# Designs tried in a protein design chat: VH-VL binders against Ribosome-recycling factor (frr). Part 3

Target 1, 187 residues: Ribosome-recycling factor (frr), of Petrotoga mobilis (a9bjd6)
Amino acid sequence: MAKRSSYAKEAEEKMKKTLEHFEDELKKVRTGRPTTAIFEDIKVDYYGMPTPINQVATLSVGEERTVVITPWDKKMLEPIEKAINSSNFGFHAINDGNVVRVSFPNPTIEERRKLVKAIKEMLEETKVALRNIRRDDIKKVKEIKNEGSISEDEAKKFEEEIQEILKENEDEAEKIFQRKEKEIMES

## First folded at step 4 (VH-VL)

Design n17 (from n1 with light chain A50D; framework fv_pozelimab)
Fold by ESMFold2-Fast, scan of step 4:
Structure n17 (fold): chain C 187 residues (1-187), chain A 121 residues (1-121), chain B 107 residues (1-107)
Amino acid sequence: as target 1 above (187 residues)
Amino acid sequence: QVQLQESGPGLVKPSETLSLTCTVSGGSIRSYYWTWIRQPPGKGLEWIGYIYYTGSTNYNPSLKSRATISVDTSKNQFSLKLSSVTAADTAVYYCAKEGYDFWSGYSFDYWGQGTLVTVSS
Amino acid sequence: AIQMTQSPSSLSASVGDRVTITCRASQGIRNYLGWYQQKPGKAPKLLIYDASSLQSGVPSRFAGRGSGTDFTLTISSLQPEDFATYYCLQDYSYPYTFGQGTKVEIK
C-alpha cells in the first residue's frame, strides 16, 4: 500500500540490473551440469566479423551431458569447433558434419574449489557494485535536500527506502551465490 | 544518538574461544551494518567482519576460519566468537556501526569504547 | 585484498603547523576512503568520509582530497587536541583495509 519514492525505484532498477548481470556471469561458470550459457557469447569469425555463437547457431542440451550446437550455415561448423576448442573453458568440441557436440565432464574436487573461489570473487564484486549504487543515490538525495527541494523528513524517508532496497538486494545476491555454490558442489 | 558497548571476558586462555557481545542503544539493529574491528596493543586497526540483521556476514579472510558474527534482533545485540585463540589475538576489540547518519553511506560513524581481551594462560 | 600504504609512519609538528598525511591504494577505489583519528586510550573517530566529506562536528581545519589511488588528509593549522594517530580506510571492496597509521607527535 505504501508506494516507494522515485529515488528508491531508481535504486531498485539499478540493483536489479546488477543482480541480472551477476546471474548471467554465474551461468557461464563451468559446473557438473551441462549449460548452453557458457558458449553463447564465444565469438566466431562470420565472414570477417566477430559474432557470438548464439547469433549464428542454435544451442541445446542433449543426451549424455552434451551441448549440441547447430549452426544455421554449415560453413560455421569448423569456426565454431575451433573457437570452443581455443577457449579457456577446457572443453573438447567435436564437429560431426552437421552439428558441433561438446561433452560436459564432471569437475574434479580441485576444479570445484577453484570454481567456488571464482564465484565468491564475483559475489564480492557484485556487493561492491550494489553499495556503490546505494552510496551514489544517497548522495543525490542529500544534495537535493540541501538545495531545499525536499524536506529533511522526506530525505530521511527516501534514504531509509534506499537502504531497505540495498538490504533486499544484498540478501538476494547471497541467495544467488549459495544456489550456484550448491550446484558446483553437488554435481 | 546511537551508542555501542562491548562486553565479555577480558582474559581468554590459549586454544579457547573468545566471545564478545555489542549492545546497541539509541537506534534499531535492523538498520545499518554492524562490524567488529580489533587493535593489538601498539599496532594498527584490523577489520574483522560485518553482519546485517538478516544474518548476512562478511569476514576478513585472515580470520574467516575462526570468526563467527551473529545478531540477536530481540536484544538489539550482535556478537563475535573467535575460536582457537593465541597470544596474537590479544587486542582491544571494538564494535562499530557502518553507515553514517542518513547521508553518507558506509563509514564507521559510531564506535564502542573498546574492550581489551588478553590471551594468556 | 586492497593494500593501503600510509605515509609517513610518524611526524613531528608544532601547534599552528600545516600537516599532510598521504594514503595510497594498490588499486582504484574511486572516492571510497575514510579518515579516522585515534587518541591514546580512545576509540577511533570518523573525520572524513567519501575521501573529502567532512563529518558533522569535525573542525573545518581537517580536509581530505583525492580519488582513485592517491589520497591526502590535511590539517591546516594544527591544534593541541590534534596530536593523535590517523588512519585511512578503503570501504570500496571487502575485506575493508586500513592504512598502518600516521602518528602526529609534538615537536
Scores: ipSAE 0.000, ipTM 0.465, lowest interface PAE 15.7, mean pLDDT 84

Design n18 (from n1 with light chain D91Y; framework fv_pozelimab)
Fold by ESMFold2-Fast, scan of step 4:
Structure n18 (fold): chain C 187 residues (1-187), chain A 121 residues (1-121), chain B 107 residues (1-107)
Amino acid sequence: as target 1 above (187 residues)
Amino acid sequence: QVQLQESGPGLVKPSETLSLTCTVSGGSIRSYYWTWIRQPPGKGLEWIGYIYYTGSTNYNPSLKSRATISVDTSKNQFSLKLSSVTAADTAVYYCAKEGYDFWSGYSFDYWGQGTLVTVSS
Amino acid sequence: AIQMTQSPSSLSASVGDRVTITCRASQGIRNYLGWYQQKPGKAPKLLIYAASSLQSGVPSRFAGRGSGTDFTLTISSLQPEDFATYYCLQYYSYPYTFGQGTKVEIK
């Protein structure tokens, strides 16, 4: 178990939230395998109100690389079909009278490379966010030291702890990226 | 400049595990992809697999069940283990560096000198 | 896996000759093709990447061209140090695959 200052623990919590956000955003990236996540928040007109699909329908992964969307009200079949077909995701939705089916073709190698490039950009943005947390927390430590609340030696120790936590979280971000890259390239 | 050097036993008995290490100098192992490539005597080149410093690997499907690549960032080294070897695994084994990144890399821009591994009883 | 086929498997040439080697992919690989030179007992050396880009330090007499499935390596005015085996490599998809090699021998 590591014993760290309250300043280091604050940095850990902020960085943990940043990595959780990165993982959540990666779940939305197409990997060639069917996923419901990209459709859940698409809005349809439900009795005059823009409403996410996951609030008017059940979404599930079905046979033959399809996502099956089952609305609770059959009148929503056509609006859901049109909303998905109008999205920028490039999927073709088909309404069969009972459900909406969205087929996921296998991405080309070129499309996989573009997806990897996109998630690499997300990784770099995540690292910037982590470094901003480090910068802000070190600034706080220096302000407290200048007020005389902690010694110069204590401030240096806390800054070193914060830097160690940054390195740990940058390494974890790289691992998260590599897992997703493997998924995209192997699927 | 980056330099790579292979090391390991030159003779391995059939059914045993072939073990090789590549030492990286002149650059950090904490970037780029690090790869193993082999060449049986008188034949062409075969890609074995890669590793990224975080431990992420990818293998040639023909070798995936037997090959394991690992990395030791403290020693700036990466290693190949190939289990259940046969005479068909006799080859010169090279380690190599793969480019800057996945999108703009040169494939294999720097290579070790190669090490001959003979599988024989 | 993408199959890479080189032609010819071997050729004999004299110093000063123009030599052309062909590499064909079993499916489209865009420009993700490299050319390597290997001399006996030595590791391969990168000559050309991205089908047509010359690696730093490689003489300008080496030139690559092509895209998609058909690629060529040309050596203008062959020099004594150019007698070697040449390999193409596709790095478009995993597993990466090499051609079988073309041996350039002295006539």
Scores: ipSAE 0.000, ipTM 0.428, lowest interface PAE 17.1, mean pLDDT 83

Design n19 (from n1 with light chain D91E; framework fv_pozelimab)
Fold by ESMFold2-Fast, scan of step 4:
Structure n19 (fold): chain C 187 residues (1-187), chain A 121 residues (1-121), chain B 107 residues (1-107)
Amino acid sequence: as target 1 above (187 residues)
Amino acid sequence: QVQLQESGPGLVKPSETLSLTCTVSGGSIRSYYWTWIRQPPGKGLEWIGYIYYTGSTNYNPSLKSRATISVDTSKNQFSLKLSSVTAADTAVYYCAKEGYDFWSGYSFDYWGQGTLVTVSS
Amino acid sequence: AIQMTQSPSSLSASVGDRVTITCRASQGIRNYLGWYQQKPGKAPKLLIYAASSLQSGVPSRFAGRGSGTDFTLTISSLQPEDFATYYCLQEYSYPYTFGQGTKVEIK
């Protein structure tokens, strides 16, 4: 049946994907720092076709913590404004007749604390997912041992490898969290 | 068989730093979570934190600002420092191994005998 | 943090009695639960891991059941050496949290 290295590597790959998912979710958390990246997934109706904003407009970071969106076709000002205002990001876009402006106000201390709490909950959910991977892989090792396909020494080694990989990935999750926490609190 | 032994002063003055060491024998410190747990006299158990041999730590938020756990792999030891102690820190302090093997799964499978630390002037 | 509540806080029973101790988690912890026995003046001893698995060397009269939020430890025939305080521990998320303990006294 299974070799020790295949179980260790399977756990490692699953945990790596879990950390990548965690990083992707953290990118969605709003910060006080202006960025054009959060608008990349927003689609507008461009002559009957849903089209990403960055394919119909130039986006740039302007003065006073604003993102300035300049459409190549002024007919797109209103659709872009509507798309941003109806998005899940909670921003308020303003069309001034030439550009669409999105303000990034500085979060209050209390708002920053709420953001930190939210990402801390995401961290704990990520750790739960990592532990579930450990548990499921260990269950597989126990089943294979009970079937007589691997020795007691092999099962012990597989378990130790899986436990070590969990510890490494929990540490990495903490580091990912700390980087985002610093961004929120210092920006 | 793995054995753990706590050592350090049994009396610490208020505002000073409590310092304890756990010596691991019968097994390598380079494979498991190593943890500190405390118990005030007549009360229940409180998890303090863990360390992995690489230096990675996690702490109970109630103690995070004062607790530091370190590991010395060459001596097969790990240590707890708890700063700014008060009478509320009087407790029996245990070191323990978060065991992981085929038979025991996870949980704290080996414990030191515990050492009473009294915070008093 | 996950709160662990044990019931009862204490009980008295006679040798040979069946004793059941309950542990409840404030949120789902799957089977990431251990049971520990502590005799006066001694370190805690692991009895049950993964909610229902008996630790090597522990008498078969001890049994754990449950998953999610509700867990029980049963002693099928209480012996004099079972006078002790029993603690549950969740290992699902940090910080790890113990129940407040259940003291078992022999009548």
Scores: ipSAE 0.000, ipTM 0.443, lowest interface PAE 18.3, mean pLDDT 83

Design n20 (from n1 with heavy chain Y106H; framework fv_pozelimab)
Fold by ESMFold2-Fast, scan of step 4:
Structure n20 (fold): chain C 187 residues (1-187), chain A 121 residues (1-121), chain B 107 residues (1-107)
Amino acid sequence: as target 1 above (187 residues)
Amino acid sequence: QVQLQESGPGLVKPSETLSLTCTVSGGSIRSYYWTWIRQPPGKGLEWIGYIYYTGSTNYNPSLKSRATISVDTSKNQFSLKLSSVTAADTAVYYCAKEGYDFWSGHSFDYWGQGTLVTVSS
Amino acid sequence: AIQMTQSPSSLSASVGDRVTITCRASQGIRNYLGWYQQKPGKAPKLLIYAASSLQSGVPSRFAGRGSGTDFTLTISSLQPEDFATYYCLQDYSYPYTFGQGTKVEIK
C-alpha cells in the first residue's frame, strides 16, 4: 500500500472527526425506531448536581418500541421521568415503580420525508466542512512549498493525496446518510 | 426547556448597521436551526434567515445583501447584523428555534420575547 | 417565493363561537404548514405543525386541516384567551413565508 504524507494524515484526522460529528448529530434525529442515544445525555438532578442519565441509569431497548431506563437508585425514577417529559423531544415517559419506559410512535410518511430533508441538509453541511478542510490543508502545503521545505513534485503528490482522502470521506458521508435515510423510511 | 433572549440597542441611525444577539439556554445550540424573524409596526411576520451551528446560513432574498447571521457555540449565542438600515427596518425582531425532529419538523417551537429596533435620526 | 394568503383579514366573534380561518398557498406545499397565535405585545406561539398536528400543550379546541394549497384553522369553541392574531407559515421551501395574519376580535 502507498504511504501517505504527514499533511495528508492531518487532513484525514480532521475529516474523520467531521464524520464522527455527523454521526453523533444523526443519532439525535428521531427515526421512529427506538434508540437510547437521545436520552443518554439528558441531565437530571443527582444530589444537587446536573448529571447525565447514562451516569445514573442503564438504558436499553425493550419490547413494543420502548426504551427502558433502569436507575441504580430507585429515588432517581421520578427525576428521570420528569426530565424526559420536560424535554422537547415529544416523548411520554412512564414510571412503573421499577423502571422508566418511553414509547416510540410510528411516524407518518410526511414526517419521515421531513426528517430525510433535515438530514440531507446535515449531509450537505458535512460535505462543505470536508471541502473546507481540503482547501485549508492544500493552502498549507503550498505555503510550505513556497518556503522551500518541500519540492514542487512533493507538493503535487501531497495535494493529490488530500484530494483522494476528500473523495473517500465524501463517499463515507453519503453512506452514513443512506443508512440513516433507510432507518427513517423503513421504521 | 429551551429559552431564547434577544439583546441589542433599541435605536439605530439610518445608514448604520443594526446588531442583535440571541442567547440560548436550556438546550444545545448544536441540535437545531436558529432563526431571526421580524415584524414591522402594523405589519405581519417576515422570515429573515437561519443559521446552523456549523456556520451554514440561508437568507430571505429580500435581505440577503444586507443580512449576516453568525453563531458563537462557546457562548451559546447567535447574532444578526443588518447593514444600511432605513426607517423600513423599524420592527420588533425575534429570535426563534427551528425544530427538525419528528414532532416539530421545521416549525418555530420556541421564540424570544422580541426586541423593538427603531431606525431614526 | 411562495405567497401565503389568509382569509379573512379580521373577524369578530363571541365566546363559544366556532371560528374558521383559511390559508392558501400559491403553489403546492404538501402538509408543510404551521399555524401561530400572537397575542398583543407577545411573541407568536406555535399551535399546529404539519398542517394538522397539534403542538404539545395546545388546547384540543384548535384543529388544522388541509393539504397542497388550501388549509384551515378551526377553533371549535372560542375562549376569552383566544382573541389574538393568527398566522400561517409554509416551511416547504426557502424563503419561508407567512400569511398576512387574521385578527380575531371580540364582537
Scores: ipSAE 0.000, ipTM 0.445, lowest interface PAE 14.7, mean pLDDT 83

Design n22 (from c5 with heavy chain D105S; framework fv_clesrovimab)
Fold by ESMFold2-Fast, scan of step 4:
Structure n22 (fold): chain C 187 residues (1-187), chain A 127 residues (1-127), chain B 107 residues (1-107)
Amino acid sequence: as target 1 above (187 residues)
Amino acid sequence: EVQLVESGGGLVRPGRSLRLSCTVSGFSFGDYAMSWVRQAPGKGLEWISFIRGKAYGGTTEYAASVKGRFTISRDDSKNIAYLQMNSLKTEDTAVYYCTREGLYSFWSGYYYGMDVWGQGTTVTVSS
Amino acid sequence: DIQMTQSPSSLSASVGDRVTITCRTSQGISSALAWYQQKPGKAPKLLIFDASTLESGVPSRFSGSGSGTVFTLTISSLQPEDFAAYYCQQFNSYPFTFGQGTRLEIK
């Protein structure tokens, strides 16, 4: 039977969420291609409340390597401009009275290498998170075994399943990293 | 082992110049924005300048009280941030702190805290 | 410039007290605010960033809240080492401005 234990399924679910987070964070990393992702979560003051840009404006990729941000309320043009200009992304936002435009410069080779190094560090942190999930789940299996709820053979099987799931997710994290690395170096 | 060490403070006459240095260790200097904050004797904190990392344009900002007189710069190869202080006034008398603006997240692109401070260097401008 | 007003400017408290310091801004700053502690003769130390996030190594008795124009720093059970000056700072626009400071003194 191709069924995995409930312990392995729990590990799979937690690790899947960790990889989804890794993938979402990589979408925000600047590349040579214009993207809205890096601006969507920047917070602006909207009637006294910190609000992500994507909840007060429409973001789209325009011509000439620009991201165009169209606020639903024109009073948000200046706050959006200030938020982007104060960020460490290295972009300059221009408010033309109707939209905010952000130009995407091409990264230098040196900058691309630096971005690759940064996403490599993100990969290593992701692998640490995956290993922590394994550690916590194996600890749970050990506790259940010590309580006499499962046999030593069952505990060994569950630990092996969890280890197999870790390996699968580490490999998937590596593939996600490699796709982003290629995007950075080739864009 | 993140450390910021200021140097270059001292006693100067009004109208003269002084250059402060901030030597950095224990982190990837070029990735972080750096600021100078001063505190006059017995008074509160005043932010005076910052500079972004080279990858983020190396842009600079200044408080109105120092704009045109002070220049912030950095040498990423030496891990040093500088504050060139020209046309000094008695009102510039203060302890000058070098700070790292923290919570660096390349993908978030914003910061809201100065997470590391040097011990400060004293600048006294008097006749 | 964004004006930052702290209240109270000074207060006296006893060990074990709950202490609250308020920071008010002349315009909305979202969550772009930090809190610092400064002891005499020392550099300031970051306590809270992004209005409500506790800096690593800072005791859990410290907490921050608020957004927009009103922010609070709370010390839930005051300890002897907490007697110090406290400052808020905004990062929403240039120049970055600090509050005038709050001196927390032994009662």
Scores: ipSAE 0.000, ipTM 0.456, lowest interface PAE 14.3, mean pLDDT 83

Design n23 (from c5 with heavy chain L103R; framework fv_clesrovimab)
Fold by ESMFold2-Fast, scan of step 4:
Structure n23 (fold): chain C 187 residues (1-187), chain A 127 residues (1-127), chain B 107 residues (1-107)
Amino acid sequence: as target 1 above (187 residues)
Amino acid sequence: EVQLVESGGGLVRPGRSLRLSCTVSGFSFGDYAMSWVRQAPGKGLEWISFIRGKAYGGTTEYAASVKGRFTISRDDSKNIAYLQMNSLKTEDTAVYYCTREGRYDFWSGYYYGMDVWGQGTTVTVSS
Amino acid sequence: DIQMTQSPSSLSASVGDRVTITCRTSQGISSALAWYQQKPGKAPKLLIFDASTLESGVPSRFSGSGSGTVFTLTISSLQPEDFAAYYCQQFNSYPFTFGQGTRLEIK
């Protein structure tokens, strides 16, 4: 759309990295939602070699908050069941003769509220980081103006660009938060 | 212009109290964390206390040498940071500086620099 | 507490000299280090933060380097206004701690 100054672009780049970090930290917050990721790297004995489950079975999220593990060789059902049950993840696997099912318990309302509070604190910390970027860049613009390198009108324009970028990134942080909150509340 | 002005220093006897004030102008005070740093006569710098901005509800940290005796606080509506100093000891004699924490790194969770300092206020604790 | 040791504690130099001050930490602090300059009777001024980032308005003759436990402040061509005390500070953990300071004196 509109061309932005190098000062605004610097702020935009730093804020983008801050939001990427926020998203990455939110991925680490446990939601209780069924996921295949934690089972994929569990090792089972396959022809004498420790082999990740995802190389001997198909993993999928099924109905009733379960992960369904379908081995390509049905002789692997019992080894997979045993490996999951002996893992430190605290899940209980059930072998029904065709697949291994792992149930995820529903988080309580109180647990969901605690998770939402935790991610809200992360959001506020993210907003502090964004505001610090804004302050640093505006300070830089004012110093350059005081040195006579840019006009008063240019300084005002650059400061307005930086303020607009802050607002855009604070709004984006809110949207990232809301997506995670919905995941927690609906999981 | 950005300015921090300390006040409230003076001569006080051991066991007494003093409250230092730091009046701030030229920036959005509530968005910044603030620290107090002291310097005893002829010695180096010692960090005393830290108070976060409004995103953290003004949570605080203290050096062990002052924990339980000193309290940092802020009034964002008046743009003032305070250091309440109780049970003063002769070893608390120093110039006390109010500082702004202008640099925050979200990835590490650290503050990396005190970019604005006041002129300092002298506290002398003498028996 | 993280102990900060500066070397040397004092240094005599002439205008135009290259000056190097080292700061060593008792524990790894990544890049969570700042450098300050303090002139007699004045408040400290921030020179460098995040180990190597020059604060706005600080002359380019100042530079910082290092990570972990060893950090260096360099003044490439000393000017008369640079004779002062220099302090390093870590922001890695509470309590924040300062080095003992390095006094830069005229030869």
Scores: ipSAE 0.000, ipTM 0.433, lowest interface PAE 18.3, mean pLDDT 82

Design n5 (from n4 with heavy chain T54R; framework fv_pozelimab)
Fold by ESMFold2-Fast, scan of step 4:
Structure n5 (fold): chain C 187 residues (1-187), chain A 121 residues (1-121), chain B 107 residues (1-107)
Amino acid sequence: as target 1 above (187 residues)
Amino acid sequence: QVQLQESGPGLVKPSETLSLTCTVSGGSISSYYWTWIRQPPGKGLEWIGYIYYRGSTNYNPSLKSRATISVDTSKNQFSLKLSSVTAADTAVYYCAKEGYDFWSGYSFDYWGQGTLVTVSS
Amino acid sequence: AIQMTQSPSSLSASVGDRVTITCRASQGIRNYLGWYQQKPGKAPKLLIYAASSLQSGVPSRFAGRGSGTDFTLTISSLQPEDFATYYCLQHYSYPYTFGQGTKVEIK
């Protein structure tokens, strides 16, 4: 039975939050398939204010492995084109006077390996965040024990629960990483 | 730059449900965590709860039985419902963006202007 | 819940003064602490995150220090726009809790 303390449940919630964030960041990483996600948060200058592309334009997947970016204000065509071409993602954007088109060429083996390395670094950052949650929650349990609110045996049990939850979430982070790695290398 | 704007009725009758909506502009609601905070007139700040755009929520235990936060990604909005209100729920209600930093945790980096809700018959 | 206590609850100061506000947590919160500024009729504004990191766009006269249970916010040379109420917030444990506030008033 999943009989877990309130301390373990709080750790579960924080770690679930961390994994959801990791999954969302991975969706923005380029694969062989066209996706709008990678462009949505790129910032452009909109009347003096840095603004994400998805707040000044509609993004859609078009024909021939392209993402089509249609700004609501045509004055944004050049800023969007420049922002994408200056990004670290290596895309080439073309402004045709009505929309910005971004072609998704098939990544080279070298490019795929660099993307895998980048998401591996994200996985390690995620694991550090999970371990920090465990460390903080175990410290909380020890403080409550020292106040006399729980026994030594109860504290050890709660610490073991938190450690077990960490292992479960580290394993889940690895699985999330492996699915994305496979997608990058096999697409 | 992300901007947030609260909207809802300024007056709610005792025992009814308080409903507020926060509209997000200058950024997508389909990332980050979104939170509600309140401040009774002349008093300090109280955290109500948060929502992640995928639906994960957490609430202040003092309000958990009455509070519900929801998100509508198609409208770039998130909302608070607080049931069975009393005069003690009279406050300025703020919505805020909660950033997630893997190393330092969370901070409220952008806030709405606040909306006063008075509970009175 | 973790109780956050600020000292003093209010203080009077003049432009150019050095102002120090203290925040105490009822238990250790590491560096999971933020400082916020609130002017009358306006929403709070983030000044400092992670106990000591200055938020982008915030003047360098603001500085945060501390870890564990004892934290300080220092304004090295008070400006007219700094007269406000300041709040600390712990985000180490749910529920997140604010200090009661410190009002910085004109002397």
Scores: ipSAE 0.006, ipTM 0.507, lowest interface PAE 10.9, mean pLDDT 84

Design n7 (from n1 with heavy chain S104E; framework fv_pozelimab)
Fold by ESMFold2-Fast, scan of step 4:
Structure n7 (fold): chain C 187 residues (1-187), chain A 121 residues (1-121), chain B 107 residues (1-107)
Amino acid sequence: as target 1 above (187 residues)
Amino acid sequence: QVQLQESGPGLVKPSETLSLTCTVSGGSIRSYYWTWIRQPPGKGLEWIGYIYYTGSTNYNPSLKSRATISVDTSKNQFSLKLSSVTAADTAVYYCAKEGYDFWEGYSFDYWGQGTLVTVSS
Amino acid sequence: AIQMTQSPSSLSASVGDRVTITCRASQGIRNYLGWYQQKPGKAPKLLIYAASSLQSGVPSRFAGRGSGTDFTLTISSLQPEDFATYYCLQDYSYPYTFGQGTKVEIK
């Protein structure tokens, strides 16, 4: 039976999911670019029910690095303003009687470096996860070899293949990181 | 035959960073996993973490917030930094090689001689 | 984390004795267990890997057995150089964890 092929596919699938998770986590990292995404799910009190802002207002990116939040019901202006100002995101929201405006100041070089450090930690965690997948799969190869299902030569060849797959995925993780780093430094 | 040698200050003040380097000879640092293990005087062994030459690391959760392991492939060295030390970090620190394939096993087959680090004012 | 418990914590023996040390894992670790010998003032030395495989250069009087949660190290005819502390280590799951050690002392 093709024990080698099955274990190689398992390692590749797990590593692919790990890189997809890494990419998804990086999308959540706030850059200097104005975005509506960070506000869409903030809860406001809408007639006694916690309700996401995107269900009571239209959000858009406006001029001058500003996010504009237009509630369908003007009674929601003050609750939205309060919810954003009390959030942990550090924004200053202003209610002008028609819309809520949130300004995105240009991040300082120090703030950008802090964001780069955060995503570097995410990269290192991703590499640890990739190596854990490699190690666990090599443990399985050892078990199968000890059971006599594959030869010593087959086991060694499979180990070399897994090592190659790890290298490829670590290189891909580095490229994903570098793209996000560039985005942060240029935003 | 692989040989490992620890180096670094033997005395560190509380709240400072402990810094140790392990020099590998007789083999390439790119071929194996490299680990740090410590032993407080009169006590047992505690695994700190490992590094692979690509920079991939894994740490004991008890030390993860304070420990950093790095590798310098050009010097055939890897290093440990442990921040915010207290008297509880007083120990003999060992570097060691671990296998990554089942021919050798995952056990620590080569160790440095160990270096005593005392945390005291 | 996987807890490794050794028994006994210490024992006294004479040259020529058969000595058995046990190591118990808090959960199944298959055969991912090593045994180490440490003499005072020296680094630990690998004796057994993969629960039962004798490390090159280690005398055949050392033998490891076990799988899953229960493991033993046996020294079939204790020699003067065998008086030392012995540690088991699981390398199945991170973090790697050692037993607390068993000190083999001269009677």
Scores: ipSAE 0.000, ipTM 0.437, lowest interface PAE 17.6, mean pLDDT 83

